# VH-VL binders against b7j9k3: the designs that were tried, part 8

Target 1, 255 residues: b7j9k3
Amino acid sequence: MTTEPGDRAWVLHHYPYGDTSLIVELFTRTQGRLGVLAKGARRARSALARIEAGRPLWVRWLGRGELPVLAQAEELGPFLPLNPLQNLSLFYVNELLLRLTQRRDPFPDLFQVYEETIDALCSEPGEGWYLRRFERRLLENLGWAPDLAHCAECGRSPDAASSEHWLYQAAHGVFCRAHAPDAAVAIEAAALVWLRGAMQTRSMPVWNSSLRRCLEQELLVHLGGRPLESRRLLTAYLRRTQPAMTIQKREEHSE

## First folded at step 1 (VH-VL)

Design t08 (framework fv_tislelizumab)
Fold by ESMFold2-Fast, scan of step 1:
Structure t08 (fold): chain C 255 residues (1-255), chain A 118 residues (1-118), chain B 107 residues (1-107)
Amino acid sequence: as target 1 above (255 residues)
Amino acid sequence: QVQLQESGPGLVKPSETLSLTCTVSGGSISSYYVHWIRQPPGKGLEWIGVIYTSGSTNYNPSLKSRVTISKDTSKNQVSLKLSSVTAADTAVYYCARGFDYEGWLDYWGQGTTVTVSS
Amino acid sequence: DIVMTQSPDSLAVSLGERATINCKSSQSVSSYVAWYQQKPGQPPKLLINDASNRATGVPDRFSGSGYGTDFTLTISSLQAEDVAVYYCQQYYSTPYTFGQGTKLEIK
C-alpha cells in the first residue's frame, strides 16, 4: 500500500504534461508545497475535481518520490467568483509561495494564514490589509523577518502615538531618525506597531502604501532581485485603475 | 493650486554658506515631504535631500557633511543651507513636493539660479 | 548608489511618429521609477510615476512601462510641444537618482 493519508491543499499552479495530464503545485497543510502528477486531469471526463487556483481540495497521492501521482482530489468548498483584481492578488500570494518555499517543507501556521488570506480576498474590492499580513507572516515563517520593535542601532521602540517617522532598510531592520542609514525608506511609527502587533485586525490604517513598499523591498532581497510576474501585473492594473494622484477612486465601468 | 517658490542670493562667494528658502502656498508643508534638487548649467538633475512631515531628513551622501534642510511650519517654509561652497555648487536649485512616502515629485518651484564666484 | 542610465542621449523623431526612450538601473528598483519632461527655462514636470501611472493632465500619448531594471517611456504620436529633455528617476532607495537625460528633437 503506497497511499499517503489525505490532506487539505490549495492549487498554486499547474501546467500541461503529456497529452492529457497536469503537473500541479499544491500547498498542503502537512507537507508544505508538493508537486504532483494529475494523470488524465485534462480529459473531458476526469475523476479528479477541477484543478484551479483558489479552490480548496482534499487530496490523496501515491508514491514517495519527488513527483507522486495525484490519486484523489475532491472539492472542499464552492467555486470562488473573483474579480480581476482579486485574481491578481491570488496570483501574487501563490507566486510568493512558489518562489520562496521549497517542496516538502511544511509551515502549518503559514497554511492557516494562507486560508485566512483567501477568505479575506473574497470580501475585499482591492489590494488590502490581508496582503500585508500575508507578506509579514511569510517572512516570519521563513525566518527572514526583521525586528520591527527596536531601532537596530540604539534599541529604542517605536511609539504608535508619536507622529515620528521611522526608517526601514530591507535586510537590516528599522531605525529611529538619529540612527538611520542613507538608503532607508520612511515609515510611520504607528505602521510598524500595527505590523508587529495588530495583525488580528481585519482592516488597516492609511499606511498601506508605505507598508507595501517596505515589505516588497524585504521580499525582493530573497527573490534575488528577479521580478514577480504577478506583482508586475497587479502593479500595472492598480496604476491603470487607481491613479496615485487622485483623491477620489476611479469609477467602475458599467457593463 | 499648490505653488512652491525658491528665494535666496543669486551670487555666493567660495567657502561661504548658501542659504535658500522655499515658500509653499495653496497647501501645508506639514502634509507633504519637501525635496531639494539642483541642476548645474547644461547638466542633469541631482537630488540633494528631503525633509519629512515629522521633521526628519535624508541627504545625498555626497553632500551630507555640508547640507542642512529645516522647516518652519508656522511660516510654511523649508530652508536649505549648503556650507563651504565651490564653483561646483553653481546650479539652478529647485524645491519640490513629494506625496506621502512616494519619492516622485509632482509640484516643482520655478528654480533659483545660484552662481558661486569671487 | 543606484545608477540610472538613459538611452539614447538624443533622439530625433518626425511629427506623428513614435518616440521611445529607455532607462536602465544598476540594480532592481521594482516599479519605483518616475519620468519628467523639462523644457528650456522651465522646471521639470512629472509625466509618469510608479513606472506606468500617467500624471494628472498628461496627454494619453505618453505611456510608461517596465519593472526591475529596464524601463521605457513611449510617446505614441509626437507633437511639436513634446520637444524637451526627458529624465527618469528611481525612488526605490535614497539617494534618489536621475538618468542623465534624453534630448528629444523633431526630425
Scores: ipSAE 0.000, ipTM 0.393, lowest interface PAE 15.7, mean pLDDT 81

Design t09 (framework fv_tislelizumab)
Fold by ESMFold2-Fast, scan of step 1:
Structure t09 (fold): chain C 255 residues (1-255), chain A 123 residues (1-123), chain B 107 residues (1-107)
Amino acid sequence: as target 1 above (255 residues)
Amino acid sequence: QVQLQESGPGLVKPSETLSLTCTVSGGSISSYYVHWIRQPPGKGLEWIGVIYYSGSTNYNPSLKSRVTISKDTSKNQVSLKLSSVTAADTAVYYCARHEYDILTGYWDYFDYWGQGTTVTVSS
Amino acid sequence: DIVMTQSPDSLAVSLGERATINCKSSQSVSSYVAWYQQKPGQPPKLLINDASNRATGVPDRFSGSGYGTDFTLTISSLQAEDVAVYYCQQYYSTPYTFGQGTKLEIK
């Protein structure tokens, strides 16, 4: 009987399979994304019925190949209910992994960043820095991150103390103002220094929205122009339910 | 309700520096981006530049050698200075902003505009 | 710079009829296009953002569509108050640029 060793994992998505089963997309520490068959998970009293996103799991599966059978799933920590905005941020992060990574392609460093992102989402729900960090680390792990340390044309480095704006072009890198191509998006020099690898603060300055624009353009290169479902749902939610806020208060709640 | 109001001299001589002020009421300029846009008589709209929350600026390359945007947060004012003006700088000047979206960020379309101030460059 | 080109330059439509204005970008701008209405002596008013999202308080006869390089603003049943100049704008990349405008008049 072949039994794969157990691993720490998170549920990215699940959907019905057959009459009583689920196919579960897992993000595991040592195996990357893994699709598993949770046999009988939709039957009454199933031991697998409580598999859900947003909770760390220890999982064990049986067999090799494209769709091993999920044999065991144990909760490794408490699950606190997330508010709708936290759930949409979780869906966004999970959707990026589902669309941009392949099954059985391990990224242990990205797995750690994912766990830190969910922890920060729960403990600092109004702060967007963890989403920007996740986006950057995702691009780095996939080999898609441009050089942010030097102007692609002249080699000059951004200075975080400067009020100068730099320009970001998806797939090409960053440019000082003198050398920027027409399609480039403006970004503060301090934002580039933060994104480049500092990321030492756990709070985002007001340039979080500029970072989001640049990173969104970079991700769109690899998404084929097809919109993210999580962003469609976010827009619909905000149109129905967002309370009146000052712009400063909204900035503090940018995720 | 946040309101934007432009003010300036109305008439400026060629080769001089044009100075305009955008006064914000009902909110703080520290909480959003402020853009300047102009419209020459009988023509379309031209984006001049923006000042961000940080005080950093980005300008239209066609105007970058002549334009400076600055802010005074204590007065809730954003200023536009345009040097070495010519008749081609005759236009209505607007300041404008976007209402910030808390989860999707700040975009550069404009849902709030000032009424505009007319500037004529003439001797 | 990204060039935004509108067609037609001028359009005359009868009351109650459909008006269609087109906007083409010189390169892909994804869905980052806004539409504005401007009446004489007034600042522009936002109608549509993100190519197809109608702004708050804008009547449902206004709709937008498009992606990439080709965008359309439609007024399903023209009313007298809709006489104005209409502008498209891309906010994909700086410098942000506007179309040349389309003047809409009653036939």
Scores: ipSAE 0.000, ipTM 0.403, lowest interface PAE 15.1, mean pLDDT 80

Design t10 (framework fv_tislelizumab)
Fold by ESMFold2-Fast, scan of step 1:
Parts: sequence; C-alpha cells; structure tokens
Structure t10 (fold): chain C 255 residues (1-255), chain A 122 residues (1-122), chain B 107 residues (1-107)
Amino acid sequence: as target 1 above (255 residues)
Amino acid sequence: QVQLQESGPGLVKPSETLSLTCTVSGGSISSYYVHWIRQPPGKGLEWIGVIYYSGSTNYNPSLKSRVTISKDTSKNQVSLKLSSVTAADTAVYYCARDSYYDEWSGYGMDVWGQGTTVTVSS
Amino acid sequence: DIVMTQSPDSLAVSLGERATINCKSSQDISNYVAWYQQKPGQPPKLLINDASNLETGVPDRFSGSGYGTDFTLTISSLQAEDVAVYYCQQYYSTPYTFGQGTKLEIK
C-alpha cells in the first residue's frame, strides 16, 4: 500500500518460538520477505492467533534488525477455508518464495502476481495456468528467465500457429529442431508464446505439462537440485484423488 | 479402459524395412503421447521414439536415420517403420502410452501393448 | 545420453523380507524416474513415477525414493507374485534410457 502507514502482506510460513510465540515469514508488498516475531501468538485467545497462510493482511512491525516484533495484523478479507488441493498449491507457491528469495528484497510486481495467483487458485483450483505464470514471473523478477522469443543458436522465432515442437534447455533457452542440444525438453511453440504473455488461457491445456517440466527444470538449477517437499505432496495427492479427471482432461479436445 | 495392441510381420529379411502398427482402443491417440520401445531376447529395454499429440516426433539418435513414427487418427493407430534391418533389430517391439496427465502427475508409460516379436533372418 | 545403472544385477530375498533395488544416473535428473516390473512373456508394468509416486492399483508394499542421481525401489514384504525383472527409467531428457534390469528371485 502507497497511501497509508504499514504494509500489505501474506504469511508464507510460521514456526514456534519460545513458549508462546511464533516466528512468521511474511511476504510484504514494499519490503519483500520479512521475518517477524509474533509475541504470544500461541496463547489462547491471542489477537495474533488467526495469522494464517492464504489470506491478505495489513501489518505493522516494530524494531530494527532481522527479527522485528509484529505490532499489528489485520485481516483484509474474509477467511475462506482451503481444500487440500488449494492448500498444497499454496504451500508450493510459498515454498518457492522461501527457497528462492531473500529477506528485505522487494518485488512489487511479483507481489501483485502472488495475489492474483492466490485469487485464481481459490476461483479455479484445478486449472494450473496461474502456477505457470507465477513460476515465469518469479524467474523474471530474479533475473533468471531465458529468452523464449528466439532460437538461442540461429535467432528464428517460434510461430504459435505451427505444430512444430521446440526444445527447451534450462539455463540456455530455446532451440528449433535443427539446433536441438542433447539435454532438451520438447515444448510446443504455442506454449512458448503463451509463457511470454502473448497468449493467455484460463484452462489447463495439453501443453501445460510440457510448460511445467521446462519451468521445473529452470527452477531446479537455482534450487541446487534439492527437492521441493510441496511438489512431491501435490503430485501424490493429484494422482491418488483425481486420476479419472486428469485422464478426461487429456482425452478432451484441447483445440 | 485404454488398451494398446501391436501387430507386425513376425519375420523380416536383412536390408528390408520393418513395418509395425499399434492400435489403440478405449481412448483417442490424439489425447496423449505414444512411445515405441524394443527388447532384444534376454536383454533390457531400449527406447525408440515418441509421437506427440500434435503429430511431431522425437527419435533415439542411434536409430534416427532409420526410424519413422506416424499416426492415423481416423484409425486410432500409430505406426513404426524401421529401414535397413539387421540381426541386431531382432526384438519384441512394444508401443506404450505416456502417463503425462497434467502439470503435477509427471511422466511414465502406464499402458503398454502386449508386444510383437520381430525376427530378422535370411 | 544419460546412463542408468542398476544394482544388483540379481537379488534373492526370502518371502516376507525387504527387497531393495538401486538405480544411479550419470547426471542429475531431479525426480524424473519411473520404475517398471516385467514378468516373463509380459510387457513392463509401471509401478512408480516421479521417483516416489505409487501408480494406481500397485500394492502399497512397493515404494520409491531418491533425488538427483541415486534412486531406490523398495518392496517391504516380498510376495511370490513379485518375482520379476525390475527396470528404472529416466525421462529427464531424450533419448529416454532404462537401467539394465534387476532380476528378483525368492531365496
């Protein structure tokens, strides 16, 4: 927020501290990630007892250094209970921010995308396009996004109207068929155009799984090869609970 | 339930072209990727290539100059052609569906045909 | 090409005992590993994908673990029907490659 004191924030994670308090990892609009001490938050009837992931807060903190005290936290919207899929998707997005960003490094554009992602996750929980957008915007904000508009070897541009598969290589970019490197993932030209923001869909298209793989490999470069716990849990949940629905989506006409 | 069934000539002479067909029932081939895998007698599995829902293909570099995979969506069939065969091409040939369901499911070949035996002999 | 190496080549385990099969990749492949079971005269059957996700219809005595270059398939309590050859496969990049196989037999 630009016009009032304090800041708009979301809870990414919290863990116990001392007998009655929490350390809370916040994602704030103007200050980036911020760790705060929520004093007495685990006491019965604490004013801070409702600090939860998945809803926006207005926060004010007090003190200097790496662990200021949370002085005020107000809900900016109603609490909407999340189903397991929504909770796991939220955990995934939050885990990416916790692993890949530093405290006090602001990304106001990424903050806006985060809010839009949570909104879409609540409105369209099975779609997934918003997670691919979040991943791409995260890479862009951190300076890690490769050029998707030109073949890294010859400069040719992907044509969204073409059925041609391109090859994606993490940390190197995209390649046309003629210049494919040894370690590359096939991806549809239309998916590359969509990811650049030139094509927007509100559904889970067939190429979305190719996008997921390419973005996962790109993020993995920066995660040091260490697994994301949220991704493992989310994959296990979806395979177990929604096999018929995911099969039907693949068998439906995507054009 | 989706089922895959391979068919082929059984015996092929050296230097000739091997042609195999994979027929899909219980689902459309347009909705997923189809792989070809082979297994020589008493040996392990070797990936030959894949055809995507778009009709684009990707081949094992060791076989690329000799392999063509194509599909006929009206017949719900995927075909494999392997030219200039030798005794080293003697194997059971499988077609398999990629379990590439959605963004969270990952890959894996979850439905396989029963396999068709190909013997290259004069 | 990514090389997948299994160990051991063959394994004999008593009924009801734990069986462990290992798979090592020549480079980091994240979690993009599938495990297959193949019985004589049958096609391979998918057991596990993404290193640890159990396929629908596969008994829960089967489990997978690992990340990066080292992966394991575990059968917690061997049954007679588990006698088969087991293969790991990477799908991190094409060409997709399989391990050489591990033959599991009852001791």
Scores: ipSAE 0.012, ipTM 0.514, lowest interface PAE 8.6, mean pLDDT 81

Design t11 (framework fv_tislelizumab)
Fold by ESMFold2-Fast, scan of step 1:
Structure t11 (fold): chain C 255 residues (1-255), chain A 122 residues (1-122), chain B 107 residues (1-107)
Amino acid sequence: as target 1 above (255 residues)
Amino acid sequence: QVQLQESGPGLVKPSETLSLTCTVSGGSISSYYVHWIRQPPGKGLEWIGVIYYSGSTNYNPSLKSRVTISKDTSKNQVSLKLSSVTAADTAVYYCARLRYDFDESYYYMDVWGQGTTVTVSS
Amino acid sequence: DIVMTQSPDSLAVSLGERATINCKSSQSVSSYVAWYQQKPGQPPKLLINDASNRATGVPDRFSGSGYGTDFTLTISSLQAEDVAVYYCQQYYSTPYTFGQGTKLEIK
């Protein structure tokens, strides 16, 4: 007959429960985020696959309550050997899902993008374009994406072939130079065109830092001003491993 | 270098159970997901099922509940049993692995056995 | 189940010319598509995984592209040894499914 129902899932977060169990926050393809009790997951003889972020699972759970029991978990791929920066990027992506989505709210398109983001994070470490794509697609799936195709004031469209800088303002959209408010952040027209639909090219954009600032400001509006733990850890890591960063940025500004 | 080799009877009578073995060399089956795929004469490929490193299985629903995949880690072998066979089960049967290395992408079948031909006839 | 549809069913191309094989999925499979080459009497051989990643030992004339529901396998300059049946496969969701195959022949 038929196989028992199951789903593809990723671990967003987990924490100890009791002596040998875990409470696990899963991101599933068909159910969205789902909290489950993984009984005996920390035992040496556990039948469940290792529960950790960055590892794709096939899962089955029992019960319809707020905290169903994880009945089966099998690995669908190899362990991800992440360096510290890759691990912080994974934590960032997972933290966005935990903060901005609700349990049992499915986003199959976003689930697909999440999987692509983790794949790209592993195969193209340090490139960062996949984080910008994830941020944009997250905003789109949640209904929060700003219109990047037209100036919010006059309706003019950015031209990818132009060297013109446009201006981005979180919660308000994009503006051509003539209509930008004082608080807006500069961004290349080509970056807006890339984000709007040119993401089929899987190459690192030179303007990735500008896109990052704009998208992070947009996400921050929806986070209620409460900072992301992943960003705090990233700042601490960079200060410890790249102590000249502040001087370098100041020199770049003056030039 | 990992290699997979299928073996089993070339001829099976209708209504009997087909039993095939996949022997793995150059690596441990505990490090791999092992898939079974079949190909009827002159037709395309059909995925039968997979056995994960833990021993759990997932099967193609179209094969009803006639399929059982199991493994014997001590012999480094994976077995496929298909019950109540008919002429429609005549095919070349392949075992293939999903690489379970942290340096590789997942989900694709990177090493295939040579295949073993099974004919179901009276 | 996700249905994979290949086109064309058969293709005849002259030596040195470009061959293009298409594969469409009934729903988005992201980039989780593999391409296999099968010669008579042999098992399938992996050519491309993750839609565009060429497998080790595969000649650079083979390339894959696509995302979502539309995928292509391209052979930039056909060689005699490339005569085979080519299959696409999605591994986004079980049951894993293959296209019906494209038979590639020399004109």
Scores: ipSAE 0.000, ipTM 0.410, lowest interface PAE 15.1, mean pLDDT 80

Design t12 (framework fv_tislelizumab)
Fold by ESMFold2-Fast, scan of step 1:
Structure t12 (fold): chain C 255 residues (1-255), chain A 118 residues (1-118), chain B 107 residues (1-107)
Amino acid sequence: as target 1 above (255 residues)
Amino acid sequence: QVQLQESGPGLVKPSETLSLTCTVSGGSISSYYVHWIRQPPGKGLEWIGVIWYSGSTNYNPSLKSRVTISKDTSKNQVSLKLSSVTAADTAVYYCARESWDYGEFDYWGQGTTVTVSS
Amino acid sequence: DIVMTQSPDSLAVSLGERATINCKSSQSVSSYVAWYQQKPGQPPKLLINDASNRATGVPDRFSGSGYGTDFTLTISSLQAEDVAVYYCQQYNEYPYTFGQGTKLEIK
């Protein structure tokens, strides 16, 4: 690590440390995730008092140790208040990064996708396409992405114009009907083709539930089968606010 | 951005094994499908094979008995070995990245010329 | 294996005129066709993917069309820098295959 670096960053999480300080988990453009000590951040009138998730920051830190000291944090954009569902989506994206990436592992492409995801979350609330794109791009950047363009057995590609269902198996990839393992789950060919080109479109496909299911199964393999807190909170929120609908149906309508 | 660079000996004797390396910068080979393509002098492009993020490989059937593609993720390098070479293997050899988003070769190396002669 | 056949093998077109290159596959490849431009001493450069999607930085005079077995690359108004060999490629199934190439030159 460089002793006095500066970089663009986002706060993923923070928690109290000692009587007056915070440990802040940052996602930085050039250094990846970075844990920093924000000394005195909980003191009244601290220059670091406004460190919070959902804002772009310019940060400077000092030291090459395991936990460098946060020397400066400047806000790069205005505060945009988020509704409860937007906050849960932000928590979900941040929780994925916290659980699946390691400190000091840089992903500049993923950093750009993260910024685009937060922008879309704020400008197009309630649309799920940005979460599906983030999930796919996260898997790609971590080297875990299944090939969605080719049958894992024969290399055949899904046809967006076809009504044919393909099959998805977490950790193994996609399969045409003729080569699918018994454990694989159905997904529309058009859904796979859309996901390949997600960066070219901002519209959500009607098969969002199929995409969500397959991508969540893939992510869950890498989470050791342990559920995400953000998804537990989403389920609880939807049950409280929309009790007449099933949990699955409410989640599909709210992403 | 992503860059690929081929390297290896420019001259290989008939019956020997051709060994080439593709060094990737600006991205991890664990996140890409890396392909080898060759072009004989004055001729078109021929796909040799691919190595997946998982390390799985697929080869052109015409070359399968002679080709091995491997990777070293710690060095961010992909290697091509072609055994029992003949004059027909004289070509410019390229490595290229296949994009998950498009399925095509969005980044190519500059190419390395291999001549099979003694 | 899928065989990709280009026509013509060579094409001479006057500056400012339209150039059209065709590519046929021996079986359906849906839209999974890419077009590449290759100039002497250089690696191929991606022009078009998914049959009709122009790659970033490629001039709008280049366009692709087609689906199934018949594909076309069109240059609406030929420029001097467009002199090159053009290749189509299918990525529908392994082995990936290229057309034999079309040499484009100025009349």
Scores: ipSAE 0.000, ipTM 0.401, lowest interface PAE 17.5, mean pLDDT 81

Design v01 (framework fv_vedolizumab)
Fold by ESMFold2-Fast, scan of step 1:
Structure v01 (fold): chain C 255 residues (1-255), chain A 121 residues (1-121), chain B 112 residues (1-112)
Amino acid sequence: as target 1 above (255 residues)
Amino acid sequence: QVQLVQSGAEVKKPGASVKVSCKGSGYTFTSYYMHWVRQAPGQRLEWIGEINPSGGSTNYNQKFKGRVTLTVDISASTAYMELSSLRSEDTAVYYCARDYYDSSGYYFDYWGQGTLVTVSS
Amino acid sequence: DVVMTQSPLSLPVTPGEPASISCRSSQSLVYSYGNTYLSWYLQKPGQSPQLLIYGISNRFSGVPDRFSGSGSGTDFTLKISRVEAEDVGVYYCMQGTHWPYTFGQGTKVEIK
């Protein structure tokens, strides 16, 4: 008799297979990403819990091939409805994992951060700091985080108390002004200290936009230059809804 | 009744390895993660690692990674913690503890009686 | 790692009097769906730790109602409304939100 693996997991993606089944990409606590066949998951009388992103599951699977069968799935928490921006953020986080991690490569620290990110996404909509933290921890777990404590050319360290801007270049690290390449992007010293994990905050300082730009460029290097679908959809959504949001905001504040 | 029973006290020399056992009873062994926690004399509790008995997957505290190995024997409902390259600072009572999972969080509901490991300098 | 800091470290109490123990985390313990994985354990002399409170304020099975937990974010409190002789021991707070799990340094409750 073979041991049946069981684990806490989140659905990253699913797509139909056959008439009644799903192929599900799971992110598991102890075994990393795992692709499974959820037989009959689309049937009204399926014994499996609802398979959808944003819901934690206890799962058990059978088989050791590249597509084991999902034998058990039960819900571990209530589903909270997400607004369109929250759904796009969830899609973004899930898409990063799908594109940058391999199946059966465990990241227990990243799994913990993923759960923190989903919680913050639900409880603090619009804040965005949790996406920066996820990006940072993803790069660290994959071994792709650059040295942010020293200028790549001279070894000088950023001082968080300083108002001096430093320069960031994806795949090359950080630079003081004297040694920065022409392609490097300005970033506050305090942002670099935060990115290293030396500061623990729930809210991002005003330099969140600079940090987002630097992290997006770093991730893009590892994506082969191909942009994320979730970010394309976010841009389209914001472009379409910005006039409506602006009108609503003016109506709220006008007399 | 849920019960975790650990192996007896061990005395080791620096550089040796120790292997502590923890036998579970009164519940389905494979349905709960098993944790290992230690407590040096007069000091705080320190989490070592966790193992999923269903499949044997482990997560270790970085401080112990490379020196600790967690395993299980499902047929015997027994978990094991092996700690290598022992130092005098590893002298502590080592506990196994069951993960309390009720959709509410990560907690340790039932604990073994503890195993004293003494490493003489 | 998340640092858990308890105060006081020693709490001599007369039986029947109330006791209060504080626990502060170095960062927020909010986790999945707004839940906070903060728990309290009691280690009686010569015994293993035992779970008292989980999820900030929920009493574990069999725990007397004189024990109560409260708090949010980074600041948490365990209260005993009337300390009894069997409550003597070391109390530990623990966070299960961030990997690795970490404990406070302990508060020794003893009879005066």
Scores: ipSAE 0.000, ipTM 0.418, lowest interface PAE 15.6, mean pLDDT 81

Design v07 (framework fv_vedolizumab)
Fold by ESMFold2-Fast, scan of step 1:
Structure v07 (fold): chain C 255 residues (1-255), chain A 123 residues (1-123), chain B 112 residues (1-112)
Amino acid sequence: as target 1 above (255 residues)
Amino acid sequence: QVQLVQSGAEVKKPGASVKVSCKGSGYTFTSYYMHWVRQAPGQRLEWIGEINPSGGSTNYNQKFKGRVTLTVDISASTAYMELSSLRSEDTAVYYCARDFYGSESYYNWFDPWGQGTLVTVSS
Amino acid sequence: DVVMTQSPLSLPVTPGEPASISCRSSQSLVYSYGNTYLSWYLQKPGQSPQLLIYGISNRFSGVPDRFSGSGSGTDFTLKISRVEAEDVGVYYCMQGTHWPYTFGQGTKVEIK
């Protein structure tokens, strides 16, 4: 076996292998995703740091083949005791990377965004803006981000000061009302402006649900139309924990 | 005690190449990125590039891409910056600096810095 | 590239008086709320730069409490509450958010 380069890494996924070992999917700063065999990682006295999503690691591995052996794993940060919502959000971000990136394909910019997303997720558990930012940056890094500045048919630009709804169609971009195809999803012009560059705002936008739906549709195109397990679980969790509405229906126009 | 010690001053003619060394001590050399930064007389600091000592993976400032090569010798705990096709405008003090990694996910801050290596390019 | 602009470029100060240095970036340095890669360095005459502050406001180990950083987005400030003779040198802000990483022009602090 030969020594492979070590790096800063995060655990995206792990599963049992044999009696005491783990197969670990790592996301590394300079080597992209890679799978490693963590021998004896499930033993009580393992020399390896705890292999767990949400923990930054310094790792070194041996071998140049499909499944190198994890030779060293040291913790680089404190334990992240996550609540259920934080855990589901972490699962979602990790699942996107597992499904949409290839092993050994490096994205150092995306690695930085990933670290910032985990940091924000731990620091601001009530905010969802960091997930919308991660989704947009992931699409940009993979070369899949649509043009949000112009109607795909006529070239008109969304005006953030306008109350006009625009329409978003995954794989096709954005459309003004006059040129929107039947499959397009309504989205506020201000939401498109926010997504393009204002994803650093502290306040979660009122159109976060519209942005979430549009970005989910865009991601599903690249997932072959197959939904994410983490997103199904997150949606179910949010539905069960949200307060029941007490407002009467059919009051829109009279208000 | 964490230290970065650089090689001594160099005088080169236009068109030559220079190779500056930076030896780390007092820490695990392969656990931190190494950055290279230069400062021409009276000018601001200018970032040249970074290298991961564990694997030799590099990122270069586009301005220097094609002329700069960053390498490491792990057994000697030493990083190298080689700059080719030297011009008088390359006269500067060249620094190596370690990537700061705290307990947070913060990075891209430099501590410690080497003492600097003056490279003079003159005919 | 992200342009970092400092003001003033020259700051003569009487010992014991406060000093303030501004740093502006040509685009936002925020990736996530509270995680902005803006740092400050001091270069004393004939010496290498030394880290003073990272992440806008985090004072580096051993740096006196008279140094403080503040700001957000594109506008950042380094303050020295009471300037001492040992604080003479050139101060640089640096952004590590956008590749390539860039520094300001420097602010020279001198005792009058």
Scores: ipSAE 0.000, ipTM 0.454, lowest interface PAE 14.2, mean pLDDT 80

